Miniprotein binders against q56419. Designs and how they scored, part 187

Target 1, 326 residues: q56419
Amino acid sequence: MEGRTLEEVQEEVFKRHGVLVPKKELEDLAKALEEAGLLLTEKVEARLKEEEEKLKRERPMRLAGLSYPEGEREARAFLEAFRASYPGEGEEARVLLMPHLEPSRVPEVYGAALAALEKTPPPERIYLVGVAHRPLKEKAAALPVPFQTPFGPALPDLPALQALDALLPFELFNTPLAFREEHSLELPLFFLKGRFPEARVLPLLVARRSPELGEALKVVLRDFPGLLVLAVDLSHVGPRFGDTPLTRTLAEEARRRDLGFLERLAEGEPEAALAFLGANPTRIDGVEVVASLLPLLRERKGKVLAHRLDLEAPTLSAVGAGTLVL
Short names: E, the ipSAE of ESMFold2; O, the ipSAE of OpenDDE; V2, 0.75 times the mean of E and O plus 0.25 times the DockQ between their complexes.

## First folded at step 14 (miniprotein)

Design ig22 (at its last fold request DockQ between E and O 0.75; V2 from the best seeds 0.80)
Fold by OpenDDE base, look of step 14:
Structure ig22 (fold): chain B 326 residues (1-326), chain A 108 residues (1-108)
Amino acid sequence: as target 1 above (326 residues)
Amino acid sequence: GDLIERLEELAEEVIRYLKEHGEEELAREIEEQIKDIIEALKSGDTESAIEIFTELAETIARVLHRLGAPEELVQKVAILIFDVAKALGMSPRQIYEIAKRFARAIER
């Protein structure tokens, strides 16, 4: 709507969709979008600028008290409960693929991640690669500030971040506002910080596949060793994602794709994993992340520790989540 | 102007901390190196400025680590170092080298 009148928007919707939306409905929508900070009014711009300035100092918790406890004691109990939800033992991880879905939906998958972390020596740094659910200016971005957690701030590894930036053909420190509400970093970071309180973090987002990122990280990881974490979800199927309601057939296809993807990654064949998905008809979330990190995933053998396709009953939709160690 | 200001800010933060902790000699040495960098820049000898700064950055990191400087200060200094490095027009390789040396200097 930026720069367009409500009448122009109404006309455009009519031209494109053959539906005349009442002006009042458009006004209500515009107001709702403004209130949601999606319309760039002077007030929204001022607020966004203020938020951007705050993000120069720290990234505050957004999901504390919602997805995880705000208090440290309660947060520790939360971690213990999630670990308890996975009955198995973990394996040492050099690369950890874990979900970023709402933890309560897939507790045993996060539990599997915690199990892997128990077998992992404390890393000096964690390369946390999430999925950008908002547009980035570049293919990937980083936010070089402390991320707040119930366990204290997750401090950035500034030297390693700068080393990575130096090897990239684009500015890594772009689109700070994309990090403000990005759950793909916040949720995994809760578990990671809880397990490794002294580890520095490189919070990275991928919006589009960047082979350059994988090549740069391969060099950086040699000189700045650490744990690589892929915070990615798997299949997204059902009405929320443009499919019919979840059926046995659709669920079986989602599971087949999720497991087929993870198994090929576990075999050290990330290109085969991507090829297996083809057009990605079940919308595996982590494709762009994996495609960016191919040099780091090649020839690494590992194990799938957990998988779940979680039903969201109100929408008859489902999201896949998995835990893989390499 | 911006480069010199950033360099002076870096110097001020580090020198203040060193003086507060009784490291007067080291504070003087750093101050001298900052002056040398500024002089090199004024003379157009950017290469010498980069070389001196690279060694200074590592020295600062080692000293702050040795003295047990607060993490907040270490982070602030790291930011300033890399801001100066970029403003100096350092190559990717040179920035990478500073980053590598800095990280090693603060390893526990």
Scores: ipSAE 0.825, ipTM 0.927, lowest interface PAE 0.5, mean pLDDT 91
Fold by ESMFold2, fold request of step 15:
Formats: structure tokens, sequence, C-alpha cells
Structure ig22 (fold): chain B 326 residues (1-326), chain A 108 residues (1-108)
């Protein structure tokens, strides 16, 4: 009906189906559809408002029973199994880069993160920086509420969050609905809370690179020391992501981009790491987070502990994940 | 009106906890600081209200830490402190200062 008169619709129906629908019936149908659309919009808006109000109090588990166990005892055993999948030793992390990909797809990459946490003194707080998969009203956002986990609630570090908000040229506490299903926070948090049950959390999302965030965090981390975690995935290649089907050549390119990026970060050269990616042809999703956090990554040397480019056989696509300590 | 209500809510939470733990003298001292803040606000002296509140916020954090207050209460009090700070119209620098002083006091 868009861009058409009712007479044109009537004629089209007659040509295709041999039925002459009176204009009055088409008018009634158009009115009914318009009214139904307005009613659906009101119901959706009311539901979203309800969800938004709930998120101002707490963020419940969304992936319990799907990506990790609901019960604490089982969740503890789950952590031990993931640690066992990485036979190596960790290294103390002042900054940890870890994935947010489904844990069962890259168990040794998460295991390497756990190995690093074993060597890391329990922090007062964790700056958990994920990737916004839904749009934010600003370049970055935080949700200053408890995040539920099988190990109990991960409590927000309210003073550090307020200090951060005070330094930013935009409202940090924006877009609560973007956190509702954000796995880039929930999946890493499961591992972090399991290892550091007493640490408070700053749950942060980056949608678009924000130099302001990195400068503010550099100041806040001085006054509110803690563990900085970049919860990011690496290359995304194949038809799911707009490419041709995965080939050996494309997979090797994705690995080279992933490792070259991580290795340059490990040398304390985050600008060089970003420059190495150029137009980011393999769509490493960690780019916006790294670009935001440059002041915190410069001159900080470390080690790549693990990497996997994980194949999605049904979609002929792949996603890269890595563990880096700085 | 709304600011005074928020300030009284903060006071109620803290004073209730102190009285439950036998800290009657400290509860009275906090009551007096709250009264001083309210009096400054009624006289239009927002700057004095902010100064007194900043000292009060640190004192509350120090007391909650000393008494081993449960994390649930610490979280509720922190929310109220920053709600009051914003309702007072404190600048970003002033809010940062309260955050730093509160964190240092609650972490010691």
Amino acid sequence: as target 1 above (326 residues)
Amino acid sequence: GDLIERLEELAEEVIRYLKEHGEEELAREIEEQIKDIIEALKSGDTESAIEIFTELAETIARVLHRLGAPEELVQKVAILIFDVAKALGMSPRQIYEIAKRFARAIER
C-alpha cells in the first residue's frame, strides 16, 4: 500500500487473483492496520520501559544454563575444567585482554585467562570493558548496578564509576537497555567473579572509539587502582560477516591479523597495532576498545598466552579469540 | 524539598545502623552535621552545605568501614551519597573529590 493509491491496490489484486475488492473494504483494512500498528508500538514501548526500570536496580543472568551452569557448585567445577584446558602457566596481569566468544568454542583461551588470574593479586576492583552490540546514545556507557552471577552478585564500584562519569564530557550512565543481553560483559564476568569474588566491577561498554574515555580512565585508575580487562574478540570472517565463504587463504589472513595485532599490543605499541589492521578487513571487534584505551596501553609490554580462530562449520565462518597479559 | 528528603533518607539509614551497634554519640554527631547542612541550605549558603556534606560523606565511609558494615548497606549508602551530591548541584570536580575520599575511607 506504500506509494500506491487504493485504486492501484484494487487493480493489482484483480490482476493477480481475479477478485475485485471494493474500495471501502481496502479503506477499512488500511485503517485497521494503522490502528494495530499504533497499539503494538504502545505495548512495545511500555515493555521496554519496564525492562529499563528493572535494569536500574540489577542486571540478572541471561546465559545461565546456556553458556555456563546456574548453580554455584557446578559453576566452580566449570571454572576448574576451563583452567585445565590450558596446560600452561599464566603471568601476572595489570591489563588482561580476554574474549567474549561463547566459552565452549575457545576453552583454552578462557583457560589462559584463568591462568593469568591465578598469578594476579586480587584487585580491589575490575574495569571490565566490553563491546556494545547494540547502539549506545554516547560513545561509551556503564550500568552502575549489581550483575548477578552463579557466584553471587558482582557489585558495582560506585565511587570509581561516579569519578569516571565526572571526568567525561557525556553522561556515562546511558542506554541501560544495551546491557540487557550484552554477552561481552556477562561471559567474561563469570570467569572474573569466580576468581575474584570480592572485587567490585566497573561494567563498561564501548560502541565507538572515545579518546575521552581513555584519558579519564587513566586518571581514575591512578586514584582507584584495579585490574583492567578488555573483553574483546578478534577477526570475524566468512559469510555471516559479509565475506565470501571461508577459504584456507582467508583463515590464514585472519590468523595473521589477529596475531599481528596482539603481538604489537604485547610490545606496548597500540597505535602500531591499529595501523597494522588498516581498514580492518577481517573485522577485529577489539579495535574500538583498544582505540579508546590508548593511554592505558602505551609502553605496557606483555605476552600473548593463547589464540584460536574458531571455525563455525554451519556458516562457513570463523571468529578469533585471544588472551593477552600486559 | 526533594533535596532535604534525600538527605534525611541518607541520615536515617546511617543513624539506624549506628544505633543498632551502640554508637549513640556518633549518631548524634551525624544528626548535628545533617542539621547544619539543612540550615545552610535554608539560608541559601549552598557552598557551606557542600563543604559540610563532603566531610560527612568521608566520615560515614570511615565509620561504616570501622564497624564492618555489610556490603549491602555500603552500596545503599553510596547510592544515597551520590544522589545527594547531584541534588546539591556539586560540580564534577566536587563529585570526583567525594568519590575519592569515600573510596579511601571505605577501603582502609
Scores: ipSAE 0.815, ipTM 0.926, lowest interface PAE 0.7, mean pLDDT 91
ESMFold2, look of step 14: ipSAE 0.773; ipTM 0.914
ESMFold2 (binder alone), look of step 14: mean pLDDT 83; pTM 0.811
ESMFold2, fold request of step 15: ipSAE 0.778, 0.756; ipTM 0.912, 0.903
ESMFold2 (binder alone), fold request of step 15: mean pLDDT 83, 82, 83; pTM 0.816, 0.804, 0.816
OpenDDE base, fold request of step 15: ipSAE 0.810, 0.811, 0.811; ipTM 0.922, 0.922, 0.923
ESMFold2, look of step 15: ipSAE 0.797; ipTM 0.918
ESMFold2 (binder alone), look of step 15: mean pLDDT 83; pTM 0.814
OpenDDE base, look of step 15: ipSAE 0.824; ipTM 0.926

Design ig23 (at its last look DockQ between E and O 0.88; V2 from the best seeds 0.78)
Fold by ESMFold2, look of step 14:
Structure ig23 (fold): chain B 326 residues (1-326), chain A 108 residues (1-108)
Amino acid sequence: as target 1 above (326 residues)
Amino acid sequence: GDLIERLEELAEEVIRYLKEHGEEELAREIEEQIKDIIEALKSGDTESAIEILTEFAETIARVLHRLGAPEELVQKVAILIFDVAKALGMSPRQIYEIAKRFARAIER
């Protein structure tokens, strides 16, 4: 009954099946379907309210046993295996760009991030900026609660979060449910907490570019120094993302876009990096985060440590990931 | 109502912690500051309470850090300080300044 009257439905059933269903029977069926939909909606809403209340107290692990081990001993060994996947040396990071793609798909890219962290003095706090995969009520959000990890809880930096909230033209603590399954925070946090167990965290999400966030963070980082982490992926190409089938030509274009973007960021030229992408034809995931954080990226020179465009064989698609130190 | 009950509960926890660590004089000073904040929240006459909260935030952060207090207790204190700051109607600039003073004190 998608925009159709009951009479239209009745006539179509008669034309196709030779049976005239009385209008009352069609009305009863429509009412029953509507009531069943209302019951399902109420059950979903009640479940979401329960999850929201839990998230106001802590954010539990969602990917333990799926993307990384749940136990601390096994998690420590897992972390060290990733470091071993990148045999090179890192450089000190004041800003680190690292992926949030499934770690087993890009082990050397996460290994490069760990190598950079080895050269980085332990920070008082980590500004962890991910990409919202669920809608936010505002352009950006934070969740000021402990995030559970196999290495213990990653505690929020409440003073720095409140200072940031105070400078924004919107409520920063606005969408707790968006954090429930947000892997762009959980996956990088596993590595960061493993290397900096005493650092507090500002768990931040960007949904849409927010110049206000970047300007506020510039002020907050002055008074609350720490490590800035952009937890972003790069190109997304192939049929899963609406392209033609993945070809060698499309894959090469994605690699060129990824590396050109990272190299311009490494020269301290974030506006040039964004301009290089134009309409972002390969759907680099980090664009909204970079566009939000321009004041923190300008004039910071650094180095691309690793990059990989990884194939998703079942979908004939690919996702790019990189490690950049500024 | 709920905020005042949370403040009273936290006050008991903090004061007990301070007394257990030989800080009887500080415990009395902190108790008085918390009482003044609670009275301001009840009465809605908030201007002097903003100054008291600012001094309280710096003092308690410094003391808890010096004593090596569990980070869980520091977190509880921070949560309530900022909830109270908002309930007192502090401006964004005032909230920023409390956050800065608290952070500097907890770090030394």
Scores: ipSAE 0.734, ipTM 0.898, lowest interface PAE 1.0, mean pLDDT 90
Fold by OpenDDE base, look of step 14:
Structure ig23 (fold): chain B 326 residues (1-326), chain A 108 residues (1-108)
Amino acid sequence: as target 1 above (326 residues)
Amino acid sequence: GDLIERLEELAEEVIRYLKEHGEEELAREIEEQIKDIIEALKSGDTESAIEILTEFAETIARVLHRLGAPEELVQKVAILIFDVAKALGMSPRQIYEIAKRFARAIER
């Protein structure tokens, strides 16, 4: 009914169904829908408020028992199996780019991340930068609360978070509801907490490129050293993303873009990596994160440890994932 | 009002913790510092409050770390310190310095 008069709706129903619905019945229906809509809105708002209040204390697991085991013993076995899926050795990471895709889709890519973490001295803190798949009030956000994991809570580094907030031209602690179901933090955090149980975490989301974030983090990282983790996926191609079904040509293009992006990052040329993507026709997920973190990625040489373009057969679509150490 | 109440509650918790660990002198010092912060907040003497808070933040962090205090207690203290800092209208630089001092005090 949005934008249509009751008379127009009556006429449309008559044209489509051959039934003249009395105007009074349409009025009653419109009123009932409005009342129902208002009630739904109030209930939704009340629930969202309750969830927001809960998020002031902790971020509960949402994907436990789905994407990873809930129990600690099983979770440790899960980590071991994922590490085993990558036959190579890792390298020490100061910056780790890893996926946030469903772990079962790209086990060896997560395995490569674990391999890198094995060669990385335990950091005091982890700067975990994910992708906001929901709108944020600001370009970036943080949630300064414990994140639940099977290995116990990942505790926030409150001092470092406050230092970062102090250097940003906007309130960092915005849009707590965006974190509630954000898998781009939860999935990587499982692996990170499992490997570094004592590390504090800065859970960060990027919705839009923020040069300010990169400059602020560059200062913060000097005074608050830690591991920087970019939790980003790569190409998204196929019908789920508006393309034709995956073909050899489309897959080759996705791989070319993914690898070309990662290789330029590995060379310490993040601007060249972004330029290489141009309009990003294969929809690399991590573009806004990388664009925000340019000051931290410049002149850092590294290595691509793993890459996969994973086919989702039911939708004939594919998502790229990679692991890069810098 | 809410901030002062939280300060008083946390003060009681921290003082109790310190006394339980044999740090009675330090407990008295911290109690005095918290009192001074509360008084400064009530009087509107933000400059004095900022100075006291900065010293308090470093002292309490160092002590809790030295005693091996539960991370949950350290977190509560950190939250409260930064809430007070914000309420006092501390500059970004001042907040950053408190954060830096606090973090260094709890480094392992």
Scores: ipSAE 0.749, ipTM 0.897, lowest interface PAE 0.6, mean pLDDT 91
ESMFold2 (binder alone), look of step 14: mean pLDDT 82; pTM 0.787

Design ig24 (at its last look DockQ between E and O 0.01; V2 from the best seeds 0.00; counts 0 for: pae O 15.0 > 1.5, pTM E .787 < .8, placed apart)
Fold by OpenDDE base, look of step 14:
Structure ig24 (fold): chain B 326 residues (1-326), chain A 108 residues (1-108)
Amino acid sequence: as target 1 above (326 residues)
Amino acid sequence: GDLIERLEELAEEVIRYLKEHGEEELAREIEEQIKDIIEALKSGDTESAIEILTELAETIARVLHRLGAPEELVQKVAILIFDVLKALGMSPRQIYEIAKRFARAIER
């Protein structure tokens, strides 16, 4: 409840849930959360500290056995099945935009990414730029440790990460706990590590648009060449995201925005892509990442390989996913 | 639909926290229960979904408390649970009773 009054929480719960929780119960909950929070704070602080200390050594898999197989053999079969779900051929990528959505929801979109990776020479390093779904201390962050995968650890490119940090006006190695559970890196990394087992990785998160990141990366990429991967989803529409249930009109608008965004990126016009979205009423997830990487996306022509607006039927909501090569 | 996403979000938050804190078995159990809730919802068995979620809410509360979970996480989890319960058609009074159970599970 940092900074909110019990009345504000009550109002928020009422607005969100239509339930007026009695102030006394909120007080009791707050007190229980506070007493729990005091006992919790010491144990939580100790555990967070322990987890933070663990994250100094490695980032363990969180979604193994859930979103992808834990075992290497099964993981390889998983990759093959996803590749098979996309009937097309890929193109060589210098920049790959791919989703970070649950793979089972958009298999052909991940399949398209794999198809592109088949046509891509093995890079020395992969700049993997995800979306921070948790607050970062800075606009962007990196975690300079091995990321565990079923294919073995994805090793960080420490020299390139250090070069990037040196060019940024803020500490790049911030908020390690934000990486602990960040699926926007873990899910794409599964596919990337499976395809390029020897590639080093720069795991990056963007919370807010950072023009500085794009300019710094442009310099770093010159001296430390590699594959740039934007791990971003597209539109988020429906009740989960504050809209009415998905209608044909809402789905058409989401698709229009997704495709219009991707097409303008494919034309090498990232500023036009952002301008096309305006206030981003369909909540395209990748906006802050694209806005941060403008210098790297300008004048690059490419192709949209796949797009899907995936309906989550229980929520009557949908999430857009796409694969773009540049 | 929002329910399943909220449940998936709930699962992701809780399972992640539990795994991070060495509670891998419990994380798997909670994941299975959330899957069961989702399946119940998909099958139209709202009653079973509510029952499992209500029990799960108490379990999550106790575990998060035992593990010393941040208040922000406990609040986020509570909000997600209550969102799902509301969407399942629970009355404000029923949600309130579950909130009390959740609160008591955190106090113990």
Scores: ipSAE 0.000, ipTM 0.165, lowest interface PAE 15.0, mean pLDDT 86
Fold by ESMFold2, look of step 14:
Structure ig24 (fold): chain B 326 residues (1-326), chain A 108 residues (1-108)
Amino acid sequence: as target 1 above (326 residues)
Amino acid sequence: GDLIERLEELAEEVIRYLKEHGEEELAREIEEQIKDIIEALKSGDTESAIEILTELAETIARVLHRLGAPEELVQKVAILIFDVLKALGMSPRQIYEIAKRFARAIER
């Protein structure tokens, strides 16, 4: 009824239906609709609060049957198919950079991550650092609960998480709802849990760069050693991301930015990798994570195992993904 | 958010599990130590409460691990212990060291 007077509504009803509705009845209806809208808002808020309380106990699978199989037997076969997509040998990783892009789009990139895990001694715990796609109350967050997978629950490393929280100038356990649909943790975790079923997990999200996080993690990793995983994508180009349709020139620039970033990281030069991106014109997803984790990446040399800039024909867009071991 | 209420919840969870597994004497000992912590809090003696709870946390972690306690119980107990220690005003360094002790206790 925005923009209409009650007299106009009354006249329209009479014209169309032959019924004259008194102005008072229309006023009462408008008030009732406003009150119903307020009640609906309260119901939505109550449902979100209920969901938040559930997330304080566990984080269920959201992408089973969509991005990976729900059943354990099928999930194991899925892992082996992805490993076969990368025919090369891996290398031991103390730090692993891997994507969180839909796995079927970059099978050899996930396969390269699996190849690296084959050469990596089973860690006691995995520091899984993803990218927050929903706002966090702080620069970073964790959710200290089991994350469900087809291979069973990935259990949290509560002592390591508490130690990390103690070293930060903000509450680490701050935004449970941000984890509800966060694929940057769920997709890599499927592969990590499949290969390291006994490892506990520190599920971490970065929203904005936090030097404090990297400094705290350097301390925590000394006392609680484990595998550090940067679960990040690379360039995002094309109309889905606010650009013109993908051209050869834009695709070439995205590849150059992706590989230059990864190669500088592989040289143990994370500050140079960030400087190389400048204003980040191709929107490499990993920038805030890398900027947070500088103390853990400096002087750590390694190798780029795989890269793909994956084209999305329906959207005329592309997303880059890579695998780096340090 | 009452510290005493949280301490009583911790005691209930741990004591129930211990009694179910035949650890009656340990359950009594832990109940007594929780009462001592509550008494210290009521008298404003935060230092004594912290000292007792710190040693109790290690004992609880070791015992639950030895008994093969479900991960859900270990998680709940850990959260309650660290929430109480934080509310008692322990420094970040003290909390960090207790987390290390707890981790070592559940590894063995």
Scores: ipSAE 0.294, ipTM 0.711, lowest interface PAE 4.1, mean pLDDT 89
ESMFold2 (binder alone), look of step 14: mean pLDDT 82; pTM 0.776

Design ig25 (at its last look DockQ between E and O 0.87; V2 from the best seeds 0.79)
Fold by ESMFold2, look of step 14:
Structure ig25 (fold): chain B 326 residues (1-326), chain A 108 residues (1-108)
Amino acid sequence: as target 1 above (326 residues)
Amino acid sequence: GDLIERLEELAEEVIRYLKEHGEEELAREIEEQIKDIIEALKSGDTESAIEILAELAETIARVLHRLGAPEELVQKVAILIFDVAKALGMSPRQIYELAKRFARAIER
């Protein structure tokens, strides 16, 4: 009925079904649908408020049994299998870039991250920076609660989070619902908690680039040392992302952009990495996080351990993932 | 109001744990410091309340570390301390310094 007058609806019903429905009955139906929509809105709002209150206490697993095993024993075997998918040696990381793509799609990329963690001293805390897939009220957010994992709860570093919040020009603890299903934190956290079971976590999301976040984190990291993790994916190409059908040339361009981006980061040149992408025509996912964290990435040299551009056959599209240590 | 309730909740959590570990004298001392904060608030002396809270938070952190307190208890206590600190109107610099002192004390 929206987009048509009641008379047009009445005529169409008569045309299709041979029944003339009086205009008043159509008016009554439209009013009832409007009232039902208001009631649905109230129920949805009440459920969202309930979920928000739950998230102020803890963040439960959402992907157990889907992306990784629910049981601790099986989860540890899962980690070992993923490590084995990367036969190389890791390198110590002060900063780790790793994916948040479904683990089964890029097993050796996650394996490379595990190899790097083997060479990394257990940190007191992990600054886990993901990409917000739901709107945030501010440029960035944190959720200062335990995140459940098969290895037990990943506890928040509350003093470090409070110190970070104090340095920002906006409230850091601003959008609990954005964390409810945020896989860019949950998937990397599974691997990180499995290797560093005693480390506390700063679970951070970036929606839009924030120079303020990077400057504040540089200060906080000096007083609260830890491992910085950029939990980001790389190129997104193909019809699912608004391109023409995936071709060999588009895939080659995506790989070139992924690797060129990672290589420039590995040389300690994050501004050059961003400039290399220009308008970001292959939609590398990590740009907002990298642009936020420039003060922490400058002049840190390192190594690209792994990369894959993974094909999504059903959608004729692909997503890139990589592992970089700095 | 709610600030005093949060202070009493902080006291309850810490004192219960200390009594369970035979630290009756320390529990009494901490209870007195919390009473001092509440009295300062009732007198409108926010500056004194802030100074006492900062010292108390560090003392609680040292004690919880020494006794090997469960991380869940440390988390609850930290939440209450920072909630109180914000409600007292501590500046960003004061909150940052409180966070540093608390973290160093709980880690030692």
Scores: ipSAE 0.738, ipTM 0.898, lowest interface PAE 1.0, mean pLDDT 90
Fold by OpenDDE base, look of step 14:
Structure ig25 (fold): chain B 326 residues (1-326), chain A 108 residues (1-108)
Amino acid sequence: as target 1 above (326 residues)
Amino acid sequence: GDLIERLEELAEEVIRYLKEHGEEELAREIEEQIKDIIEALKSGDTESAIEILAELAETIARVLHRLGAPEELVQKVAILIFDVAKALGMSPRQIYELAKRFARAIER
């Protein structure tokens, strides 16, 4: 009803349905909808406030029993199966780029990440940088609370988080509700916690490119050494993302973009990787994360361990995923 | 009021743990340092309060680490310390240095 008079609504209903609804009934309905909307809004607000208060203590699992097993024993078997899905050997990672896509879609890509983690000495802390799929108040955010996993809580590195906050021109601890359902952290964290149970975590989200984040993290990483993990997906193509159904041509373009991006990152040329994408016509998810972390990616040579463009058959759409070690 | 309450909470958590583990002398020292912070705050000597807090934080972190304190306690103490640090109006540099000291004190 936004902007329309009750008379205009009455006329529209009459034109569409041939029924003249009395103005009083429309008024009563409008009032009832408004009251219901207000009640829903108040209830939603109260619930959101409650959830926000809970997020001051911990971030519960949201995808346990859906994307990964809830039970520790089953979760360990899950990790082993994913590792087994990648036939190669990993390399030691100082920076790990891995997906946050539904694990069952790209098991070998997660397997490649696990292979890299096998060759990586246990870090004291993990800087886990995900993609904000919800708006943030600032360009980036952190949630300084334990994240629940089947392997126990992933504990925050509070000192390192505070050090990072101190170097940023904005409050890092913003938008806690954005973390509630953010899979870009939860999914990779499952694998990371499973491999490094004693590592503290810095759960970070990027909504928009923040050069300040990369510069701050460069300083923080010097004083607070750790593994940097970029939890990012690659191309998003097909009808779900506004394209035509996946064709060979579209898939080849998505792969070209994904691999061209990853290869330039592997060469230590993150600016060239971003430039290669241009307007990002295949919607590589990790662009804002990489753009934020340029100072940490420059001159680091590495290797692409895995790549997949995974077809979602029901929507004829595809998402790219990759694993890169630097 | 909120700052004093956080300091008292910090004191209670740490002192309780230390007493439970036979560190009564250290518990008294920490209690005295917290009192000194409160007194400095009451007198308007924020600089002294910041210095005492930084030393206290490092001491607490080191002792909790040495005693093998549960990570939950270490986390709680860290939160309280940084909340107090922010409430005291510590500069970004002071917070950063505090964070470094705390992290080094709990390094394995």
Scores: ipSAE 0.798, ipTM 0.910, lowest interface PAE 0.5, mean pLDDT 91
ESMFold2 (binder alone), look of step 14: mean pLDDT 82; pTM 0.799

